VHH binders against Lysine racemase. Designs and how they scored, part 13

Target 1, 368 residues: Lysine racemase, of Oenococcus oeni (q04hb7)
Amino acid sequence: EAIHRSTRIEFSKSSLAYNVQYTKQVSGAKTLWLAVKSNAYGHGLLQVSKIARECGVDGLAVSVLDEGIAIRQAGIDDFILILGPIDVKYAPIASKYHFLTTVSSLDWLKSADKILGKEKLSVNLAVDTGMNRIGVRSKKDLKDEIEFLQEHSDHFSYDGIFTHFASSDNPDDHYFQRQKNRWYELIDGLIMPRYVHVMNSGAAMYHSKELPGCNSIARVGTVVYGVEPSEGVLGPIDKLKPVFELKSALTFVKKIPAGEGISYGSKFVTSRDTWIGTLPIGYGDGWLAEYQDFQLLIDGQKCRQVGQIAMDQMMVALPHEYPIGTEVTLIGKSGKYENTLYDLHKHSGVPPWKITVAFSDRLKRMVV
Key: E = the ipSAE of ESMFold2; O = the ipSAE of OpenDDE; V2 = 0.75 times the mean of E and O plus 0.25 times the DockQ between their complexes.

## First folded at step 5 (VHH)

Design kE4 (from k5 with N101S G105S S106N S108Y; framework vhh_8k46_1)
Fold by ESMFold2-Fast, scan of step 5:
Structure kE4 (fold): chain B 368 residues (1-368), chain A 121 residues (1-121)
Amino acid sequence: as target 1 above (368 residues)
Amino acid sequence: AVQLQASGGGFVQPGGSLRLSCAASGRTFSDYAMGWFRQAPGKEREFVSAISWSGGYTYYADSVKGRFTISRDNSKNTVYLQMNSLRAEDTATYYCATRFSYGSSNYYDYWGQGTQVTVSS
């Protein structure tokens, strides 16, 4: 971590709470599980997890066992779902930490049964309806798993069942309709557990009314972090509040004469005497080469990033001299202007969810 | 509030190309997504392509992927649909639309006038 630099990620607790409430209202879901995988979409795993309950979040969803363990070791006793399948040898650890654990096969359950001892594992069954990622694909295999869980209730609790929709944010909904129809075919006549959760961000925002009996739990990430998944194609952008800000400060300011090159390769050459500021952020921090020439915000003014982005530093052209320590907003508001994740997507071709997860652990994460 | 005017349709032979334009008037063109839909006689309207307000995100129906390209010019308040390798099955009235409603099949809060595309020998 390089926390003693001015460069930092600030995320808004009030905006996150608003987006939780908005998602619950739009979807009709009574329960919202927030995806905190990949360092909480870059917002900070522990920072987000510590405030999630206070924001109206009812549980956390992680992709891997170690993310759940880190949350528990930080003293957080919230509901946690492990979405990705785990190696069977870790089933006792998952049980000890009270994780709802995703299971994709009967063979995994049979192997876990032999090693759980006195532990009782909370099981979430994965059903593959077309995503082709994890889970069983036939009603027979699903029935066999449920029967096994019922026959081995000393080692297992049948607590969850889910599928993942691959195209719930696509305006061409044919694929979504096929997965939805397959889901209802597969579960028809089966005993359902307490947690039936099929709504990712797209399904929660655009399809909840089409999921009767399976629309009480929203298992979402992107929408709660303030990004409309389709950028306005299926839902309104302006109903979500931005959560993520990226800020820095000028560490150096110098006037460069006309005709001089800036940074590596000197492809940017000054046409007139120009004030240039230096920022302590570069591609080693996650400010990618695709973000070259993005307009940053300083004291309510747009200032172009100039020259090649270096590993730890980059330069910005200034309209006049600023003192060192002057705040620079890369993503967020300054005066009358705002740089959104959508603006950076338009500039770079990198979508908002990939932008935020790319920021390294060098950057301090702060709740505001 | 927002008005959309589609143009650029016409008669073309199979394998030909057309460029459709949708000119928007109204205060919010740069604030929301734009899309193209089509309707052939006796059929329901179907999705063709969409572009986010920023231009950074595009969607295409499987039937047109690789043949059609959507783009926008926010300085001109216009969205375009470049249609290449046209087929008889592409014959339809084409509509531009914006401000997609909540719900998977409701993409038409604001609809433009249609422009007819006929692909025939």
Scores: ipSAE 0.256, ipTM 0.665, lowest interface PAE 5.2, mean pLDDT 88

Design kE6 (from k5 with T98A N101K G105E; framework vhh_8k46_1)
Fold by ESMFold2-Fast, scan of step 5:
Structure kE6 (fold): chain B 368 residues (1-368), chain A 121 residues (1-121)
Amino acid sequence: as target 1 above (368 residues)
Amino acid sequence: AVQLQASGGGFVQPGGSLRLSCAASGRTFSDYAMGWFRQAPGKEREFVSAISWSGGYTYYADSVKGRFTISRDNSKNTVYLQMNSLRAEDTATYYCAARFKYGSESYSDYWGQGTQVTVSS
């Protein structure tokens, strides 16, 4: 709602496409479904969805029905998987929009069968192998669901089955091995659908060779958005291209005499006469209090953010007077310097995926 | 190249504590993820703990979770392993590593010198 400001998110189409190709090469997956949940990890739901196919993406995964509907209403007819639970009363809508819809219980299917009418729902079965979030836990419950789908083929298509690995980015693979073994135990002897998808970013990058028969589809987010899931523990950080940049511009510049305080509580006090710039970004935009004192980039120079971050504005110390409108890079490259999401994680303790999703709808999203 | 030097091992009774240090020399220490591995007599080397490039992610083997804490101080180019509630089964030579891939010795670029930990009564 505040897009008439200089503050904006820019994301690189070419870097996103490179990361798609890299993920397919490393995992060996022929099919890549990109997670666009939570406003495409903050990159912009429609902005990302509109270019995904051109970047080599074969399908989109969303968490809630409304995300899928928004994509369809924007004129995008790509494959869409809904990962989160849907109230059964919306099953006809999910069918109408041609969503692959995640189902966790036989009771949900029985209820949907009564209301689908002429609609035929594409079904993705959730299997809980140890994450303890959603899905059936026993072979009997899974078998009962599959048999119900086959007996009610007028209302359902059995198109997908999946599990989610909770610890695929952990160097101790004990939990991963336990979930993997449970997965193969549960599906043994059952009829499998066209889409068997178990590889999240960690499984795709580190464990794909251990998933025979289940490694043709990568359902990933973090890695395509240019973030190494383990931050260098299991894979190198320099093989992915950064996608996300955050930029702004100076709205005001003034010189503050030595000994004066900046912003709320005057916790920052100038040691000498200092040029101070004001930026139209604050915690209301998603620039969190934990990011205080981060080194921003202006004209190839490092400039410290100073004083308390306000709701809509913050201040930066400048080496000299700059013109109003001078570009400020908060995340991204300026001259010889780069501020990465890893740098901000190191500074703040807030991990990269939480950083990007926290930026509000106030900020304009731009494809570059 | 990065050079690693592990230290801080010794003899301790069950229930005791030790702090291991891994000092690194080399220009880009802050750019590496760091890990600890151990090897008991007659057994293969196993993963113990790791800390990410940013320090924001820490990982622990099931056998040490809740007892060991990994940390790093980039100003001192050092990674630490605080070991509490030590058990006889923790007896091993402990190694620090940089630029490793879990379960892959061929991708492990840098292994530090080992430091012996002996837990006995």
Scores: ipSAE 0.344, ipTM 0.689, lowest interface PAE 3.1, mean pLDDT 88

Design kf (from k5 with S104D G105S; framework vhh_8k46_1)
Fold by ESMFold2-Fast, scan of step 5:
Structure kf (fold): chain B 368 residues (1-368), chain A 121 residues (1-121)
Amino acid sequence: as target 1 above (368 residues)
Amino acid sequence: AVQLQASGGGFVQPGGSLRLSCAASGRTFSDYAMGWFRQAPGKEREFVSAISWSGGYTYYADSVKGRFTISRDNSKNTVYLQMNSLRAEDTATYYCATRFNYGDSSYSDYWGQGTQVTVSS
């Protein structure tokens, strides 16, 4: 909650819409559900959810019940899938908010049946084909769940079934092929619901043609937020439009003599007289220690972040004096240069989705 | 179009090290992922390692994981394969490649000229 300062996240509505259309085109999916878990991959849960439909998104996928409730309380009545498990005592609440609710066991269904009363829960069955996260692993257990749902149609609607691919963005596709074969083995001969959804970003972009009967719904995050999941190994990096930008402004500028230490522990020492700028962003905002020494962009120039990143502030070396208030682009374009999430991943070892979700609620989120 | 030239192969004893280089020419090197494949006499070409254009993602075949390291220098348009703790079974012609056909380790739009690695004696 430090929204009254220059540091902010800007995300492009037009780029998000373009990436939705591109993902549908490449995958052939008629329906796209956007993952908005973890504050919409750091872009802002409500900010993204409010514009998602206008961008061509057909539904939202959240990880936990509270994310779905927050979206509903903001006045959004779009389709919502709860991907993560919920405690059975909250099954009536999930029904009241009209969530498609993920279920991983027959025992959960039996317990829910006893407490739903007049509520009818929309059920999404989780199938574990190798991700080893949630869901049933045998055809017998899956068949037992489906039969239970059919026998208790006053309390349940069998609306969805899914699996998650662990390595659909790996050029070695042995594990993906194993999960795919296991999926078709498990569902063979079973009654399928209206929503059969297996395509995460990698499966949607690289394997859609290998998923006949299960490729009409893309349940994606990374590609829509402008990140190629393999960073050019399996698909072209230049076809997605960047969505995420991070900007700040100089709050202080001073000239430091050669031999002076900068920030905690003085681990960086100037080799020459240097202009140093201060930025109101630090690791408390999500600019992690691993990002130290990254080249920031100021007035079309590359300027190295110097010294240790503090909790609320950090320093940047400048080629000359700049006015206080000069814009600094940490992620995004300035002049002829661009800092992408891929550039920061290369520098830090932190993947793009982990970069964006790490930014705290201290940063203002702006739709541009 | 990208042209690739692999180099750095040679003869080495088991436990030794070699560093392979793949020099690329062409305007779009920084937009392409790069990979290494190898082919031993009488065997199919197999995947060894790949690196994204940013260098942030690296992939390794299980047989080389922990022994080989892929890296790139976009300013020099070059990708490297550092091979440590070499074994007789690493003997092969090594090829660098770009634009993979996913699921077919023998395919690439731009196979580089191979470099022979022999681990013996």
Scores: ipSAE 0.034, ipTM 0.544, lowest interface PAE 5.7, mean pLDDT 87

Design ki (framework vhh_8k46_1; at its last look DockQ between E and O 0.36; V2 from the best seeds 0.00; counts 0 for: pae E 9.8 > 2, unsure alone 62.0 < 65)
Fold by OpenDDE, look of step 6:
Structure ki (fold): chain B 368 residues (1-368), chain A 120 residues (1-120)
Amino acid sequence: as target 1 above (368 residues)
Amino acid sequence: AVQLQASGGGFVQPGGSLRLSCAASGRTFSDYAMGWFRQAPGKEREFVSAISWSGGYTYYADSVKGRFTISRDNSKNTVYLQMNSLRAEDTATYYCATRFNYGTPRYDYWGQGTQVTVSS
């Protein structure tokens, strides 16, 4: 992390706690697993994971094995689900770290059984109901997996089963209904494990009542991070609190005469004498080229970003001279103004989560 | 209260196109998602399309995917529905709605319907 500069992501603990409570209230879920994959959606894997329990999160969901390992190595003993498949050769590692491990095939289980030794793996069976990403698609295959796990209880614990909805945030719920029906068909008559979980953010917020016996766990990301999954189509956007802010400060301030180009290619040319500020952030940090001309917030005023965004720096037009070190709010509040992820989304066309995950690991992240 | 005024309906042959418009009154247009619904005689009102406040998210009923396009201009407080490759089954009264509520979609404001008739 580049800690010796002003540019930073601030993650709101209070907002997270609020959103967790709200999500549980709306969904009725007693257990909430927070997806912290991809560096906690860009918010910081470890710092988010460290405060998750205090915020009412009951477990963490990661995509890859290394994310889980990183959390454990940081001294966090929270429940962790690995959502993505892992190579079977790493099954003993997953067992040692006590990860709920997603499995998509009987062949994988057979292979794992040969190498686990004294380890016992906590298994989460993936069922494909229409996402067509991972998991078994037939009742027979699912039965075979369950039977295998029961017969090899020395190496396996059948602890979880899940599916993932592909269109839970669509006002046309036909596809959701198809997946739901398929899910119940597949699991009908089967022994269920402790963790039956099917609700992603959309399902948790909009379809919980339609999932009897499968709505005790909310496995969510979007909604808890303060973004309404349908962006206001199925629910109000103002009920959740933003958890993400991006701040910086002016590193250089100068008055530029009229007729001068700013930054690469001189795409912006001053029409009058103009105060220009420089910020220590650029597209290499994740402030993408698509964000050009966005209104930044300085001292409760909107200030237009001007000129091509460079790799590590960009310029902003100022109404008057400001001192070096003046705080700049890119995302967040300043005075009566607020820049949200939705504002940036509207400006750039970049979806909210693509905005947040694009921020590099180099950016300082802190919990506030 | 928000008023919605829809226009653009009419008669068209199969395979033809229409563009519906819905103009909203008030200053809060950009704060809310907009949607189009339709109701044929003897049938329930059904969802056709919706667009988030920013326009970043769009949704379509399966029956209209690939043929209809929803868009909005917040500077004009207007939402549009471009309907291409129209079919007889698209014949209905089309309604504009806004202010989606939590859970099952609830709409606080509805415009007057505009008739779309697709017939040879």
Scores: ipSAE 0.479, ipTM 0.791, lowest interface PAE 1.2, mean pLDDT 94
Fold by ESMFold2, look of step 6:
Order: sequence, then C-alpha cells, then structure tokens
Structure ki (fold): chain B 368 residues (1-368), chain A 120 residues (1-120)
Amino acid sequence: as target 1 above (368 residues)
Amino acid sequence: AVQLQASGGGFVQPGGSLRLSCAASGRTFSDYAMGWFRQAPGKEREFVSAISWSGGYTYYADSVKGRFTISRDNSKNTVYLQMNSLRAEDTATYYCATRFNYGTPRYDYWGQGTQVTVSS
C-alpha cells in the first residue's frame, strides 16, 4: 500500500453492515456468507474479513486456498469456505486450517483418501447444473461421491453441497429456470448435508422464493459490496449503500496557456488559458486508461479529467485556481454531486466488479 | 398502484414495421426496469426485450435481436419497442411489464396487451 499520499479508498463499515441486513431481509436467508475472493472484490481481503462478523456476516467464502490461509494467519477463526478447486496434495492443509473444501470429482476424493492420514476433511460437493465450470453433472456421479464420503467417514465429513447460477440476474430467466430444475432433479432423493447453498447475489435478490429448502444460505459478494446485481434492471438501483469512496488530492496546480497539449500524445489541447491540477493516481493503482475524460468532483463541482492517464498520476481541468491539497473525489459524494460505479461503468464500459477488482495493492485502503 | 397501457399494435405485412408504446401511470416510472413479452395463441408467454431504468442497458431475445429496438422516454413515462423486419412468427399479443419488488420470481405488474398480426 502507498500509505504516504492522499490517494485512498475509504471503506464504510456501516454501509457494509446495512447491505448485509438488507440482503438477509430481501432474500429471507438466515445465513449470509460473504465472498472475499479477489482481495474482497478489490476492497481488501483482511480489511473486510476483520470487520465482517460485526457487520452480520456469518462466514467467509474465498476462491483459493492461500486466501483462506491468509485469513487464518491474521487470527480469524470464522467459518471459511474454499470455493475453487484445490490440488489434492493440499487436502491435509485444508483440513489443518479448518476449511469447508470444494470437491468436484470422485477421483479427487479417492486421491485425497490416500494422503489424508489422520486428517478429516470437511467436504463441499460441487454440482454443475449449467455453469460448466466445476462439479459433477449427473445424479449417478453425485450418488457415487456421497456414497464414497459415507464409506470413508474417517477421512471425510459431508458438510456442504452447492451449485452456481450463471444467469440469476438476467431479465430473461429461461436459463436460470433450466439450472434450477436441473438442481432439484439431481438432488431429489439424496442425503443432504448441513450446508445447502445455491444463492449467489442474483438468486438471493430475485429468486429466493422459488428455491424452497435451498434458500437459507446466501453466498454473496456483489450485492453486499453495494452493487445492485442487475444494475437496476430487475430491482431498484437505490436500495443498497455504496461501500467505499475513492479520494485523492491535488499535488500541483498551474495555469496553462491556450493551445498546449496535456499528457502523453497531446490528444487533449487547451482551448483557452486553463487551470490544470495534477493528482497522484494512475493506471498503476487500477484507475484504468478507459476512465479517461471522466468527470471528477472537486469542492462540489464537476471537473473533467484531461489527457492520457499515466501510470502514477493524471491531470484535471479546473474552473479556477485551487490550493495544493484540495480534495478530489473520484468515486463518492462531493456537495450535491455523486460519482458512482454505475457512472464509471456507463462512461468506460467497464463493469462495477471489474472496476473494483482492478484496484492494485498500491492503493491505500482504510476502514471508516 | 401502477397502470401500464400497451398500444401501437396492428396489422402489418411481412417485412414491415410497427412501434409499440407502453405508457405508465402511478409510481415513479424512471426507477423501474421495463420488459416486453409476447404470447401467441396456444403458446407460452415469452420474453422479447428489456431496458434498464436509465436506458443504458438493453436486452433482447435471440429471435428478435437486430430487428427490434427498445427505448424509453422517462419524461413521458413511456417505453417503446420498434419492431422492424417483421415476420409471421412475430404475430402475438405483446405485453409490457415492470418489476417493483425483490424476491419475486417474475415481473410484478403487467399491462393489458396489444395485438400484433403479421400476415400477407
């Protein structure tokens, strides 16, 4: 993190807590597992994980083993689900760290059985209903996995089963209905474990009432991080609170004569004598080149970013001289104006989750 | 209470065009996504198109993509469906609908339909 500059993400604990409660209210889920994969969607793996329980989160979900290990090494003993497949040779480590571990095939289980020794692994079975990413695709294969787990209970605890919906936020729900019907067909008549979890953000918000018996656990990221999963197509855009603001400050200010180019390639040329500010954020922080020309907020006014975004800094056109140190809001509120992830999405074509995931390790993250 | 009124249907020859309108009254129209659906006699109602509250995102069924265009004018509380290159298979009653509540498996409010007939 670059802690000795003004550029920072201010992450709101109260907004996270609000979104957790709102998601539980809407979905009816009694249990909410927060996805903290990909550095908590760019917000900071440990920063978010440390505050999650007090915000009403009941457990954490990560994509890779090392994310879970990092959380444990930070002293957090909360429930952790590893959603991504792990190499079988790390099964004993997953047991040591007390992870619910996702398993996609019988062959994996057979291999793990040979190497677990005295360890007992908590198993989450993956069922592929049409995402075509991981998991078994037939009732026969699912039955074989369940039977193997039962026959080898000295090494395995059958604790979870799940599927993932590919199109839960699509206004055309035919594919969601196909996956839902396939899910119920596959699980019909089978022994079910303690954790049955199928609801991602879209399913939790739009489809929970059509998932009887499988709607008590919401495994969500997008909605809790303040992004309406359909961006207002299937539900109101204004019911979730943004969880962060991105802010910086002017480090240099000068008046540039008419006719001068700004930044690389001189594609922006001043049409009049113009005050130009410089701020310490660039594509090395994850403020991508696609965001060029976005309107930034300074002292309650809209000020256009001008010139090519450099790796570590960029320029903004100012309506008048501002002092060095004047705050710049890139995402968030200033006066009567607000820049949202949706505004940046519309400007750049980059979806909200890609915007936040792109934030680099250099970008300072503060919980407020 | 929201009321949706679909209009602009009619009789058209194959290859022709029609423009459907869906006027809304009651609640704030600009806060809700709008969808078009259609139903031919004896068939299930099927999705045609949807548009986000801001108009920034549009969605189309594969069968109409490239031929139909959805748009909205929030100042007039109206959503439009421009239907070009019409085919006999487009013959149906067209319904507009909107979604107001999370957790519901379908669009919550439906307008009365408008008939579109494509025939020589």
Scores: ipSAE 0.006, ipTM 0.486, lowest interface PAE 9.8, mean pLDDT 89
Fold by ESMFold2-Fast, scan of step 5:
Structure ki (fold): chain B 368 residues (1-368), chain A 120 residues (1-120)
Amino acid sequence: as target 1 above (368 residues)
Amino acid sequence: AVQLQASGGGFVQPGGSLRLSCAASGRTFSDYAMGWFRQAPGKEREFVSAISWSGGYTYYADSVKGRFTISRDNSKNTVYLQMNSLRAEDTATYYCATRFNYGTPRYDYWGQGTQVTVSS
C-alpha cells in the first residue's frame, strides 16, 4: 500500500446515487444490482459496497467467490450474486454465505447435491442465448436442470435465471434481436424463479421496453459509475454524473534551462526555460504509458505531462512556479476545466472501464 | 448548425476498394458520435457503421464486419469509411449522420449521400 502520499482516487457518493436513480428511471427497473467486480471497477470493492444500499442499490454482483466472501467478512449483509462459475467443491461455502450462485450444467448440480450436506444452495441458472460464454443452450437441458432443482429442493432453491447480451450497445441490433428471440424461445412454458435478470447496461439503457416480463432487474456496472456505455452513439453523454476522480499533488518543483532532457532517454527536450513539477504517480499505480502527454489540471490551468512516465513518478510542465503540495487533477474538475474518462479514452485508446480498473491497490480510495 | 458532406463514391468492380469521407462543418464535430448508413434502390435505409466521439468504440453491421473500417480525424473534421472486398450487394447511396435526438431510434443531421456502385 502507498496511502501516505497525495495520489488518491475520490469517488462521489451523490453522483453514484444519481446514476442509480437515472438508470432505474430510464430502464423502468424496480431492482438494480450493481456490478462490483474487479475492485468495483477500480473504485474500491469495500468502499463502494459499504455505501451501495444508501445509494439505492438493491444488490451486488461479483464475478468470483472471493469477492463475495470479502464483502461478507467486512460485515455487509446485502444481496450478493456470483456471476462467474465456481468449482463445485465450494458450493457449501457459497451456501453458508447466502450467495445467489450461478450454475451452468446439470452435472455441476448433481455433483453439488452429493456434497451440500445440511446446506441449501440458492441457484441462478445461466442460459446461453448466443454469447457462447457460459450456460445451457437447449430447452431440454434447461428443463432438466429445473426438474432436478425441483426434485432436490432440500439442497437447492431455484431463485434465479439469466442470459448475457453480447451486443446490446450496438446500433445494429440484429444480434441482440437473435439473442432476445432465443431467450424467449428457451424459457417458454418453463417454471420461472423469483429473479429473472437479463438487462446489462446496454439492455437496461436502450432495450428495456423490448423485454416484457424480464425487465424488472437491471444488472449494471459502467452506467452507474458514470460512463455512457456507447459514448454518445446510443445515449447522451451528459445525462450521467461523473463518479471517478484522480488527484495528486506536486512533490517537487524546479526550473530547468532550455535544451535539457526530461525523464528516461531524455526524449523530451525543453525548447525554453521551463518550470517542471514532479508527481508521485506512475505506471506502477496504473497511470499507463498510453496516457503520456495528457493535459493535467493545476489551479484551473492545463499543464502537459512531459517525458516518459516512470514506474512511481512523472513530470508535468508548469507555466510558473507553484508551491510544493499544489493539487493536481488528473481526472476531474479544476476551475473551468474538466478531464473526463472520455477525454482520457480519446487521448489513449484505453476505454473508461479499463482505465478505472487498472489503478492499483497502492492508491487510496476515498468516498466524497 | 452541423452540416455533413459525404464523398468518395463511384464505380468499382467486385473485390475492389473505396474510401468514403464525411466532412463536417461547425466547431463541435469532435463532440459527436458519427455513423454511416446506406440505402439501396427499393430498400429501407440500413445501419453500416458508427464511431463514438472518442473514436474508441466502433460498431459494424454484420454484413460489413471484417470488410469495412470506420475512422475519424478530428483535426480535419472528417469521418472515413474504408470499404474493402466490395460486393454487388454493397451497391447503395451512402449517408453520414450524427445523433442529437436520443428520443428516436434514428440518427439526426443526415449528410449528403454518395453513390457506390459495385458491378462487373
Scores: ipSAE 0.473, ipTM 0.776, lowest interface PAE 2.1, mean pLDDT 89
ESMFold2 (binder alone), look of step 6: mean pLDDT 77; pTM 0.772

Design kj (from k5 with G105T S106P Y107R S108Y; framework vhh_8k46_1)
Fold by ESMFold2-Fast, scan of step 5:
Structure kj (fold): chain B 368 residues (1-368), chain A 121 residues (1-121)
Amino acid sequence: as target 1 above (368 residues)
Amino acid sequence: AVQLQASGGGFVQPGGSLRLSCAASGRTFSDYAMGWFRQAPGKEREFVSAISWSGGYTYYADSVKGRFTISRDNSKNTVYLQMNSLRAEDTATYYCATRFNYGSTPRYDYWGQGTQVTVSS
């Protein structure tokens, strides 16, 4: 981390809590599991995980075993689901840390049975309804897994079952309807565990009423982090509160004459005498080349980022001299203006979730 | 209120191309998501394509994916539907609609008058 630089990510605890309650209200879900994979969508794995329960979050979902271990080692005993497949040799570690562990095959269960001890593994069965990623595809294979779990209750607890909806945020719902119909076909007549969870952000926000018996748990990321999954196509953009802000400060300010180039390669040339500020952020921090020429906010004014974004620094054109140390808002509010993740998406073609996860561990993450 | 004017339809042979335009009158066009729907005689209205208020997200019906492209120009208050590799089954009246990005229960409103597309040899 480079915590002694002015560049930092601030995320709003109150806005995150608001979005949790809004998602529960819209979906009708009484239980919300927050996805904290990929450094909590770039917001900071441990920073988010430490405040999640206070925000109304009922459990955390991670994609890999190591994310869950990091949360436990930080002293957090909240419910944790491991969504991604783990090598069977790590089943005893998952059991020891009390993770709800995703399993996609009977062979994995048979192998785990040979190495598990007195502590039971909490099992979440993956069902593939059309995404073609993980899970069993037939009712027979699902029955065989459930029977095995019940016959080996000394090593396993059958606690969860789920599927992924690939297109729940698409206004053309043909693919969603196909997956939904396949899900109900596959589970029909089977013994169901305590956790039946199918609702990602799109399903929770747009399809919850179509998922009777399977709509009590929302397993969501984007909506809680303040991003409307369809960007206004299916849901209102103004009902979620922005969570993510990115701020920095001017490290250097100088006036340059008309006709001089800015930054490496001199691709931007001044048309008049111009005040230029320097910021301690570049593509090495996650401010990608696609974000070049974005309008940053300084003291309630729009100021264009100019010249090539370097690895650790970039320049901004200023309307007048500002003191060094003047705050610069890259994402967030300044005066009457706001730069949203949607504005950066529009400018760059990079969608909001890819924007936030791209920021490196060099940037300090702060709860505000 | 926003008024929408759809245009650009006509008669084309299979494999041909057309570009539909939807011009909006009134302010705050950039605050709306925009969509295209179509209706063939005796059939229900079906979704064709949609574009978010920023233009950053686009959605297509499976039947038109890879053949149609939606775009918008907020400076001209216009949304476009570029239709390539047209097929006889694309024959329909095409409607544009806008969806307010504000409020608790928004829906697609302000349907245009429609523009007829006929694909026939």
Scores: ipSAE 0.322, ipTM 0.698, lowest interface PAE 3.6, mean pLDDT 88

